# Designs tried in a protein design chat: VH-VL binders against Adventurous-gliding motility protein Z (aglZ). Part 31

Target 1, 119 residues: Adventurous-gliding motility protein Z (aglZ), of Myxococcus xanthus (q1d823r4to122)
Amino acid sequence: RVLIVESEHDFALSMATVLKGAGYQTALAETAADAQRELEKRRPDLVVLRAELKDQSGFVLCGNIKKGKWGQNLKVLLLSSESGVDGLAQHRQTPQAADGYLAIPFEMGELAALSHGIV
Key: E = the ipSAE of ESMFold2; O = the ipSAE of OpenDDE; V2 = 0.75 times the mean of E and O plus 0.25 times the DockQ between their complexes.

## First folded at step 23 (VH-VL; framework fv_trastuzumab)

Design tp1 (from tm2 with heavy chain E56Y; at its last look DockQ between E and O 0.75; V2 from the best seeds 0.00; counts 0 for: pae E 3.2 > 2, grease 19.1 > 18.9)
Fold by ESMFold2, look of step 23:
Structure tp1 (fold): chain C 119 residues (1-119), chain A 123 residues (1-123), chain B 107 residues (1-107)
Amino acid sequence: as target 1 above (119 residues)
Amino acid sequence: EVQLVESGGGLVQPGGSLRLSCAASGFTFSRYYIHWVRQAPGKGLEWVARIYPSRYWTRYADSVKGRFTISADTSKNTAYLQMNSLRAEDTAVYYCARVSYPRNYFPGYFDYWGQGTLVTVSS
Amino acid sequence: DIQMTQSPSSLSASVGDRVTITCRASQDIYDYLHWYQQKPGKAPKLLIYYASSLQSGVPSRFSGSRSGTDFTLTISSLQPEDFATYYCQQSYSTPYTFGQGTKVEIK
């Protein structure tokens, strides 16, 4: 199961299509608040998380996930357009690091490969 | 009017170097991926490299990795391909091309191409 | 790397004929497949993007379709300006790869 947290609906649907084709069940949330409600209802195997959300930074939500708010060892793949490769590399060095990172834009094949390797 | 104009091609010896330029106009250069695609004489198309100029995000084909470097100067609206350690198999017309999405969520097709510049690697 | 197998490598046709060109991907690439036309001495020109979307300014006699990993470019009634080489290209993963091309010639 993958929870996709992304405010751009067309992008979220495109990612969901690729991940469903790769054998995952998917759920969508467009805000951090919606993501938290989904996490409280059912724990996913992977959260594909946009850093640039409308209501809260995805880096903050990643930190809460990695501190164990919804259980230990919940996997996170962080996506960002604004942090770039250097910003994501810096976050990777923190105690609250995600399990994987992609700089937007990326090819959908990379999303599928990283998701498979994390899960 | 979107334009891409390549320059810098020519005849070079194996092991030599060339620097190609792709001068862009008619669009916001910093918001588009710029790609290089090459075509050997009488052959098909081969993707070479790409750059997102404002963030310097780059990707390369394995056949050129370590030998070619793509770069961009947003103040000049120009992308570059520095080609080192050239081999006979690098002989081709080199095109630069733009990807269609200014927001960059969905890169993946070339909506505008330059005219190409010929690189010949021969003894 | 994703292999794009394009067929036929060449064909001869008359003005008015219906022409069909096929590309097969070596794995699932969803709709990330595009079609280009290239005339001698010219850069490729985009015809179809994301399998079936017609590029602005391209005549409606061109169409694209997908069935699984098989992709088809169709020219419903061939015109004199359509004699060219056609390429498919996948953008699902880098390196982007092209079919080997289909040369459409006058019969």
Scores: ipSAE 0.402, ipTM 0.799, lowest interface PAE 3.2, mean pLDDT 88
Fold by OpenDDE, look of step 23:
Structure tp1 (fold): chain C 119 residues (1-119), chain A 123 residues (1-123), chain B 107 residues (1-107)
Amino acid sequence: as target 1 above (119 residues)
Amino acid sequence: EVQLVESGGGLVQPGGSLRLSCAASGFTFSRYYIHWVRQAPGKGLEWVARIYPSRYWTRYADSVKGRFTISADTSKNTAYLQMNSLRAEDTAVYYCARVSYPRNYFPGYFDYWGQGTLVTVSS
Amino acid sequence: DIQMTQSPSSLSASVGDRVTITCRASQDIYDYLHWYQQKPGKAPKLLIYYASSLQSGVPSRFSGSRSGTDFTLTISSLQPEDFATYYCQQSYSTPYTFGQGTKVEIK
């Protein structure tokens, strides 16, 4: 099961299509708050998490997930736009680093491959 | 209007080097992937390399990895392909092309191409 | 790498004919498949993107469709200016790969 946290709806759907094709069940969240609710409702195996969220930094949310009740056993793939890739580099050096990082724009095949490698 | 213009092609001996240029205009150069695609005489199309100029992200086909280097100068809106250790099988028309990506999420199709520049590797 | 198997390699047709070209991907690439036309001495020209979207300025006699990993380019009524070589290309993953090409010749 994969939770996709992404505010851009069409982008989220495109990712969901590819992940479903790879055999995953998917759920969508548009905000960090939505993501938190979904996490409490149903534990995913992987969170595909956009760094740029409107209500909270995805970097901060990733940290909270890693420090949360599921700890580092919950896998996180962080996505960031080109303007935020420096943040990705910094975040991966923290104790609450994600399990994978991907810069936008990327090929969907790379998302599928990276997700498969993490989960 | 969007325009790509290749230059630098020519005749070179095996083991030699050559640098191609792709001058871009009519769009925000730094925000698009620029690719090189080649076509041997009478043959099909082969992807060679790509670069995202803003961050200098690069990828290469296995056939040219370690020999070719793609680069870009955003101040000149120009992409380059440095070709070293050239082989006969590198003989081709080399095109540079822009890749469109809707909503800035995933690269896709080559919507604009240059006219191509011929590279001939022969002793 | 993803292989794109294009067929036929060549075909002969007359003006007014319905022409069909196919590409099969070695794995699921969803709709990340595009079609190009190339004339001798010229760069390729985009015709169809994402399997079925017609590029602006391209005549409506060109169309694209997808069924699983099979893709089809159709020219409903071949015109004199359509004699050329056609290529499919996937952008699902790098390296980008092309079909072998289909040369459409005058019968």
Scores: ipSAE 0.887, ipTM 0.949, lowest interface PAE 0.5, mean pLDDT 95
ESMFold2 (binder alone), look of step 23: mean pLDDT 91; pTM 0.933

Design tp2 (from tm3 with heavy chain E56K, light chain Q55E; at its last read DockQ between E and O 0.84; V2 from the best seeds 0.76)
Fold by ESMFold2, look of step 23:
Structure tp2 (fold): chain C 119 residues (1-119), chain A 123 residues (1-123), chain B 107 residues (1-107)
Amino acid sequence: as target 1 above (119 residues)
Amino acid sequence: EVQLVESGGGLVQPGGSLRLSCAASGFTFSRYYIHWVRQAPGKGLEWVARIWPSRKWTRYADSVKGRFTISADTSKNTAYLQMNSLRAEDTAVYYCARVSYPRNYFPGYFDYWGQGTLVTVSS
Amino acid sequence: DIQMTQSPSSLSASVGDRVTITCRASQDIYDYLHWYQQKPGKAPKLLIYYASSLESGVPSRFSGSRSGTDFTLTISSLQPEDFATYYCQQSYSTPYTFGQGTKVEIK
């Protein structure tokens, strides 16, 4: 089960297609608020999380996840565009680091492989 | 006009080194993956390496890892392929190519290619 | 690595014939498959991207399709200028890989 948190719907759907083909069930959330509602409903095995969200930084949501707001050991793969990639490098050095990081653009095979290795 | 121009090819002996250049113009060089793809005479295409110039993120084919180094100088809009420990099987036309980036986040296809530069490795 | 098996290696056809070229991936690559035409002494030229999207300026007699891991390039009515070698290429993962090529000769 993977929760995909990404405001760009076409990109989110492309990721969902690949992850479904790899055997995961997927759910989508467009905003941090929607992601939080999904987390309160049902805990996923992995959250694929965009750093650049409309309503809240994905770094903040990752921090709440890693502090255990929805249970301990919830896995996060954090994504950012090239303009936000310095934030990924800095975030990786914090106690609230995600389990994996991808800079956009990436090949979909890398998404599938990292998701498998994290879960 | 988007343009990629390779240079630096020539004849080298096995074990030798050569540096290829790919001069880019007509687009924002630092915002595209730049790739090298080679083609041995009478043979098919083989992907070699890529770089994201502004971040210097690189990937290599297994056949060249440890021997070839891709790099970029964003102030010159130029990518380079440093080829060391050359072997006869490295003989090929080397193309520099740009990955198209239409409306999707993902890299896709090579929309612009240079004309190629020939590297011949023989004794 | 993802292997791309292209068939046939060469073919000969008459002007006006329907020509099909097949490329099979060794694993799922979804629609991350592209087709190129290469004429002697020239760099490859993009024809089809993302399995079925026609590149700007490419004649409509060219089309692409996907069924699972099988991809097909079709030339609906072969023209004399279509003499070339055709390659498929996957971009699902690095290393990017190409089919072995299909040389098309006009009878």
Scores: ipSAE 0.564, ipTM 0.845, lowest interface PAE 1.8, mean pLDDT 89
Fold by OpenDDE, fold request of step 24:
Structure tp2 (fold): chain C 119 residues (1-119), chain A 123 residues (1-123), chain B 107 residues (1-107)
Amino acid sequence: as target 1 above (119 residues)
Amino acid sequence: EVQLVESGGGLVQPGGSLRLSCAASGFTFSRYYIHWVRQAPGKGLEWVARIWPSRKWTRYADSVKGRFTISADTSKNTAYLQMNSLRAEDTAVYYCARVSYPRNYFPGYFDYWGQGTLVTVSS
Amino acid sequence: DIQMTQSPSSLSASVGDRVTITCRASQDIYDYLHWYQQKPGKAPKLLIYYASSLESGVPSRFSGSRSGTDFTLTISSLQPEDFATYYCQQSYSTPYTFGQGTKVEIK
């Protein structure tokens, strides 16, 4: 099961379609707050997490996830817009690094492949 | 008006080198993938390479990897294709093309193409 | 790499005919399939993007559809200016790959 945290609804749906096609169940969260509610309800196998969220930095949320706030060893694939790729590089150097990173724009096949490699 | 103009094509011997240019105008060069696509005489289309000019993200087809280098100069709105160790099978019209993002996040289709420049590799 | 099998390689048709060209992907590429038209000595021209979206300025007689990994380009009523070569192209993953092309000739 994959939790997609993305504020752009159509983008989230497109990702969900590809991940479902890859055999995953998916859940959607539009905000960091939504994501936290979902994480409290059911632990996913992977969180596909946008760095640019409306209510909280996805980098911060990823950090909290990796610190074990919702359980240990929760996998995260962190997405960022082109303007945020420097943040991705920086975050990768932290102890709370994500399991994968992907810069937007990307091909959906890469999302599927990277997700499959993580979980 | 979006425009892409290729130049630099010509006749070269096997093992030789050539550098193609793609001059772009009419759009924000740094916000699009620029691709090279080639077409051998009387044949189909073959993807060659792409670059995101502002970040220098590049990818190559296996057929040219290690021999071709795609680059870009954002100050000149120009992409380049440095072709080394050229082979007869590299003979083709080389197009540069822009990839659009109608869904904001997904690259994929070539909405604008240059007129192409012919590269002939022959002894 | 994703293989795009395009058919037929060529066809002969008359003005007014319904023309159908197909591409089959070697794996699921969803709707990340696009169609181009190319005339001799010219660069390809985008016709359809994401399987079924018509590019601006392209006549409505052109349409695209998808069924699983099978994609179809249809020209409802062939016009004189439609005699050309057509290509499909997938953008699901790199390397981008094209179909072999279909040359539409005058019968």
Scores: ipSAE 0.923, ipTM 0.958, lowest interface PAE 0.4, mean pLDDT 96
ESMFold2 (binder alone), look of step 23: mean pLDDT 91; pTM 0.930
OpenDDE, look of step 23: ipSAE 0.904; ipTM 0.954
ESMFold2, fold request of step 24: ipSAE 0.561, 0.479, 0.424; ipTM 0.831, 0.814, 0.802
ESMFold2 (binder alone), fold request of step 24: mean pLDDT 91, 91, 91; pTM 0.929, 0.932, 0.930
OpenDDE, fold request of step 24: ipSAE 0.922, 0.922; ipTM 0.957, 0.957
ESMFold2, last read: ipSAE 0.458, 0.488, 0.557; ipTM 0.804, 0.826, 0.850
ESMFold2 (binder alone), last read: mean pLDDT 91, 91, 91; pTM 0.928, 0.933, 0.930
OpenDDE, last read: ipSAE 0.921, 0.918, 0.919; ipTM 0.957, 0.956, 0.956

Design tp3 (from tm3 with light chain S91Q; at its last look DockQ between E and O 0.13; V2 from the best seeds 0.00; counts 0 for: pae E 12.2 > 2, placed apart)
Fold by ESMFold2, look of step 23:
Structure tp3 (fold): chain C 119 residues (1-119), chain A 123 residues (1-123), chain B 107 residues (1-107)
Amino acid sequence: as target 1 above (119 residues)
Amino acid sequence: EVQLVESGGGLVQPGGSLRLSCAASGFTFSRYYIHWVRQAPGKGLEWVARIWPSREWTRYADSVKGRFTISADTSKNTAYLQMNSLRAEDTAVYYCARVSYPRNYFPGYFDYWGQGTLVTVSS
Amino acid sequence: DIQMTQSPSSLSASVGDRVTITCRASQDIYDYLHWYQQKPGKAPKLLIYYASSLQSGVPSRFSGSRSGTDFTLTISSLQPEDFATYYCQQQYSTPYTFGQGTKVEIK
């Protein structure tokens, strides 16, 4: 199961389509608040998480996930359009690092490959 | 145009070490998983390890975990397999392979393979 | 680990024969099974991906199918260049595992 947290709906649907084609079940959340509600209802195997959300930085949500708020070993693939490769590399050095990172833009095949490798 | 070239194979005594290289060209190295797959003489294929080069996310077969280390240098478009504590059963041709993941097809599959490098572990 | 049981281990056939090779997974792997051809001294070559999709440049005499955890590679009319060893491989979860291979020989 993959929870996709992304405020741009068409981009979220594109990612969901790619992951569904790979055999994953997907759920969508457009805000960090919606993602937290979904996490409280059902724990996914992977959270594909956009840093640039409408209501809260995805880096903050990633930190809460990695601290174990919704269980240990919940995997996070963190995406960002504004942090670039260098900003994501910096976040990777922190104790709250995600399990994977993609700078936007990326090829959708890369999303699937990283998701498979993380899970 | 896409090429993978293995090197570093040879004859080594049990307990010894070797480092294999997989030099890549003709594609964006940092955006593909690179795998090592081996084949003992007269035997079938065995997956060994994989890496996502830009992030160094690695996985290993149980038969090599703790003895082999896969790594990558994206500035040189090269993956490496450091093999320590070698045993006779590690004798094989070692291939590196790229995973392709076309749109709507996940996970990937091995679409490009190197020609292999032979490692012989013998006393 | 997911075990891939491939059969037969070898077979003899004549040019023009229909050949089938089977592979069974020890658990559900959905469609994440691939078929490779390997000729002596060469690296493997992809034939079929995701159980039934034909790789570009592979002749249409090759086909793949799935029924549950049972997978089949079929060569509808064997050609001289098809004498090789064939492997299935699951790529659903690590460690990725191969079947033991099927050597297709001239009869």
Scores: ipSAE 0.008, ipTM 0.541, lowest interface PAE 12.2, mean pLDDT 85
Fold by OpenDDE, look of step 23:
Structure tp3 (fold): chain C 119 residues (1-119), chain A 123 residues (1-123), chain B 107 residues (1-107)
Amino acid sequence: as target 1 above (119 residues)
Amino acid sequence: EVQLVESGGGLVQPGGSLRLSCAASGFTFSRYYIHWVRQAPGKGLEWVARIWPSREWTRYADSVKGRFTISADTSKNTAYLQMNSLRAEDTAVYYCARVSYPRNYFPGYFDYWGQGTLVTVSS
Amino acid sequence: DIQMTQSPSSLSASVGDRVTITCRASQDIYDYLHWYQQKPGKAPKLLIYYASSLQSGVPSRFSGSRSGTDFTLTISSLQPEDFATYYCQQQYSTPYTFGQGTKVEIK
């Protein structure tokens, strides 16, 4: 099961289509608050998490997830367009680093491949 | 009007070097990937490399990795392809092309191409 | 790498004919497939993007469709200016790959 946290609806749907095609079940969240609610209802295997959320930084949410009840066992793939390579590289060095990082824009095949490598 | 203009092609010996230029106008570099695609005489199309000029994100085809370097000068709206250790099989018309994508999220397509510049590698 | 198998390599047709070109992907690429037209001595030109979307300025006689990993470019009524080479291209993953091309010639 994959939780996609992305405010751009069409982008989220495109990712969901690819991940479903890869054999995953998907759920969508538009905000960090939505993501938290989904995490309480059902534990995913992977969270595909946009860094740029309107209500909270995805970087901060990733940290909270990694420090939370699921700890390091819950996998996170962080997506970012604004932070770029530098922002993602910096976050990778933190104790609450994600399990994968992907810069926007990307090829959907890369999303599928990276997801399979993580879970 | 979107325009891409390649230059720098010519005749070079095997093992030689050549630098191609792609001058872009009519759009903002920060919102697009610039790609190189080549076509050997009488053959099909082969993707070579891409760059996001403002971030210097690059990717290469395996056939040119370690030999070719794609770069960009945003102040000049120009992308480059430095080709080293050239081989006969590198002989081709080299096109630069723009890839469009909506809102910087979705992978796009080659919507604009330059006229191409011919590179001939021969002894 | 993803292989794009395009067929036929060439075909002969007359003005007014219905022309069909096929491209098969070696794996699922969803709708991340585009079609280009190339005339001798010219750069490729975008015709169809995302399998079935017609590029602005392209005549409506051009259309694209998808069935699984099979993609089809159709010219409903061939015009004199349509004699050219056509290429499919996948944008699903790098390296981007093209079909071998289909040359549409005058019968």
Scores: ipSAE 0.776, ipTM 0.920, lowest interface PAE 0.6, mean pLDDT 94
ESMFold2 (binder alone), look of step 23: mean pLDDT 90; pTM 0.921

Design tp4 (from tm3 with light chain H34A S91H; at its last look DockQ between E and O 0.78; V2 from the best seeds 0.00; counts 0 for: pae E 3.4 > 2)
Fold by ESMFold2, look of step 23:
Structure tp4 (fold): chain C 119 residues (1-119), chain A 123 residues (1-123), chain B 107 residues (1-107)
Amino acid sequence: as target 1 above (119 residues)
Amino acid sequence: EVQLVESGGGLVQPGGSLRLSCAASGFTFSRYYIHWVRQAPGKGLEWVARIWPSREWTRYADSVKGRFTISADTSKNTAYLQMNSLRAEDTAVYYCARVSYPRNYFPGYFDYWGQGTLVTVSS
Amino acid sequence: DIQMTQSPSSLSASVGDRVTITCRASQDIYDYLAWYQQKPGKAPKLLIYYASSLQSGVPSRFSGSRSGTDFTLTISSLQPEDFATYYCQQHYSTPYTFGQGTKVEIK
């Protein structure tokens, strides 16, 4: 099960298509608030999380996940555009580090492989 | 008026080195992956390496990893391919190419190519 | 690595013929496939990306389609300038890989 948190709808659907083909069930959230509602309902195996969300930084949501707000050992793959990639490097050095990171743009084969390796 | 111009090809002996250049114009160089793709005489196309110039994020084909180094100088809008420990199998026309962003953030197709530069590795 | 098996390796055709070229991926690559045309002494030229999207400036006689891991390039009515070698290329994952090419020759 993968929760995809991405504000850009077509990009979120493209990621969902590839991850469904890899054998995951997927759910989508366009905002951090929607993601939190989904986390309260059902615990995923992996959260694919965009750093640049409409309502809240994905780094903040990742921190809450890693502090155990929705349970221990919830896996996070953080995505960010080039403008945010220095933030990924800095975040990786914190106690709230995600389990994996991808800089946009990436090939969908890389998303599939990294998601499999995390889970 | 997107242009990519390769240079630096030539004849070299096995074990030798060459440095190729790809001079770019007509687009924002730092905002595109720049690739090298090669074609041996009478053969098909083989992807070699790529770089995101502003960050120097690189990937290499296994056949060249450890021997070739891709780099970029954004102040000159130029990518480079340093080729060391050359082998006969490296004989090819070397193209540089630009990758577009499709609307869904997935680069991988080459919308502009240079005219190529020939590298011949022969004793 | 993802292997791209292209067929036929060559074909002979006349001006006006409908030409089809096929390419099979060794695994699912979704729609991440491009087609290129290459004429002697020239660099490849992009025809189709994302399996079926026609590149700007490419004539509408060119089309692409996908069925699972099988991809087809179609030229609906072959023109004299279409005699060339055609390559498919997957853009799903690095290393990017190409089919071996299909040479389209005059009959």
Scores: ipSAE 0.388, ipTM 0.808, lowest interface PAE 3.4, mean pLDDT 88
Fold by OpenDDE, look of step 23:
Structure tp4 (fold): chain C 119 residues (1-119), chain A 123 residues (1-123), chain B 107 residues (1-107)
Amino acid sequence: as target 1 above (119 residues)
Amino acid sequence: EVQLVESGGGLVQPGGSLRLSCAASGFTFSRYYIHWVRQAPGKGLEWVARIWPSREWTRYADSVKGRFTISADTSKNTAYLQMNSLRAEDTAVYYCARVSYPRNYFPGYFDYWGQGTLVTVSS
Amino acid sequence: DIQMTQSPSSLSASVGDRVTITCRASQDIYDYLAWYQQKPGKAPKLLIYYASSLQSGVPSRFSGSRSGTDFTLTISSLQPEDFATYYCQQHYSTPYTFGQGTKVEIK
């Protein structure tokens, strides 16, 4: 089970297609608030999380997830645009680091491979 | 108008070195992947390397890894391919190409190509 | 690496003919497949991307389709300027890989 947190709907759907093809069930969230609701509704195995969200930083959300009731057991793959890659590097150094990082743009095959390696 | 222009090709002996250039114009160089693709005489196309100029993110084909280095100078809108330890099988026309992507997508297809520059490795 | 098996290697056709070229991927690449046309002494030209999306400026007689891991480039009515070599390319993951090419010759 994968939760995709991404405000760009078409991009989210493209990722969902690839992940479903890899055997995952997928859910979509457009905002950090949506993501939190989904997390409470059904726990995913992996959260594919965009750093650039409309209502909250994905970096902050990742930290909250890792500090939350699921702790380190909930896997997170952080995505960021090219302008945010420095944030990825910094976040990787924190105790609440994600389990994987991808810079946009990336190949969908890389998303599939990295997701498979994480869960 | 988007334009890519390769240069630097020529004749070189096995074990030698050569540096190719790809001069880009007509688009924001720092926001696109630039690739090298080669084609041996009478043969098909082979992907060689890619770079994201502003971050210098690079990837290489296994056939050239450790021997070739792709780089870019954003101030000159130019990508380079430093080729060392050249082999006969490196003989090819070398194209630089741009990979276009809409919004956050990375489709990985080449919408613009240079005219190519011929590299001949022979004793 | 993903292998792209293209067929046929060559074909002869006449102006007005329907031409079909096939490319099979060694694994699921979804619709991440592009087609190029190359003429002698020239760089490849993008025709189709995402398996069936026609590049701007390309004639509508060119079309692409997908069935699983099988991809097809179709020229509905071959024109004199269409005699060339065609290549498929997967853009699903690096290293990007191309088919062997199909040379379309005059019959």
Scores: ipSAE 0.857, ipTM 0.938, lowest interface PAE 0.5, mean pLDDT 94
ESMFold2 (binder alone), look of step 23: mean pLDDT 90; pTM 0.924

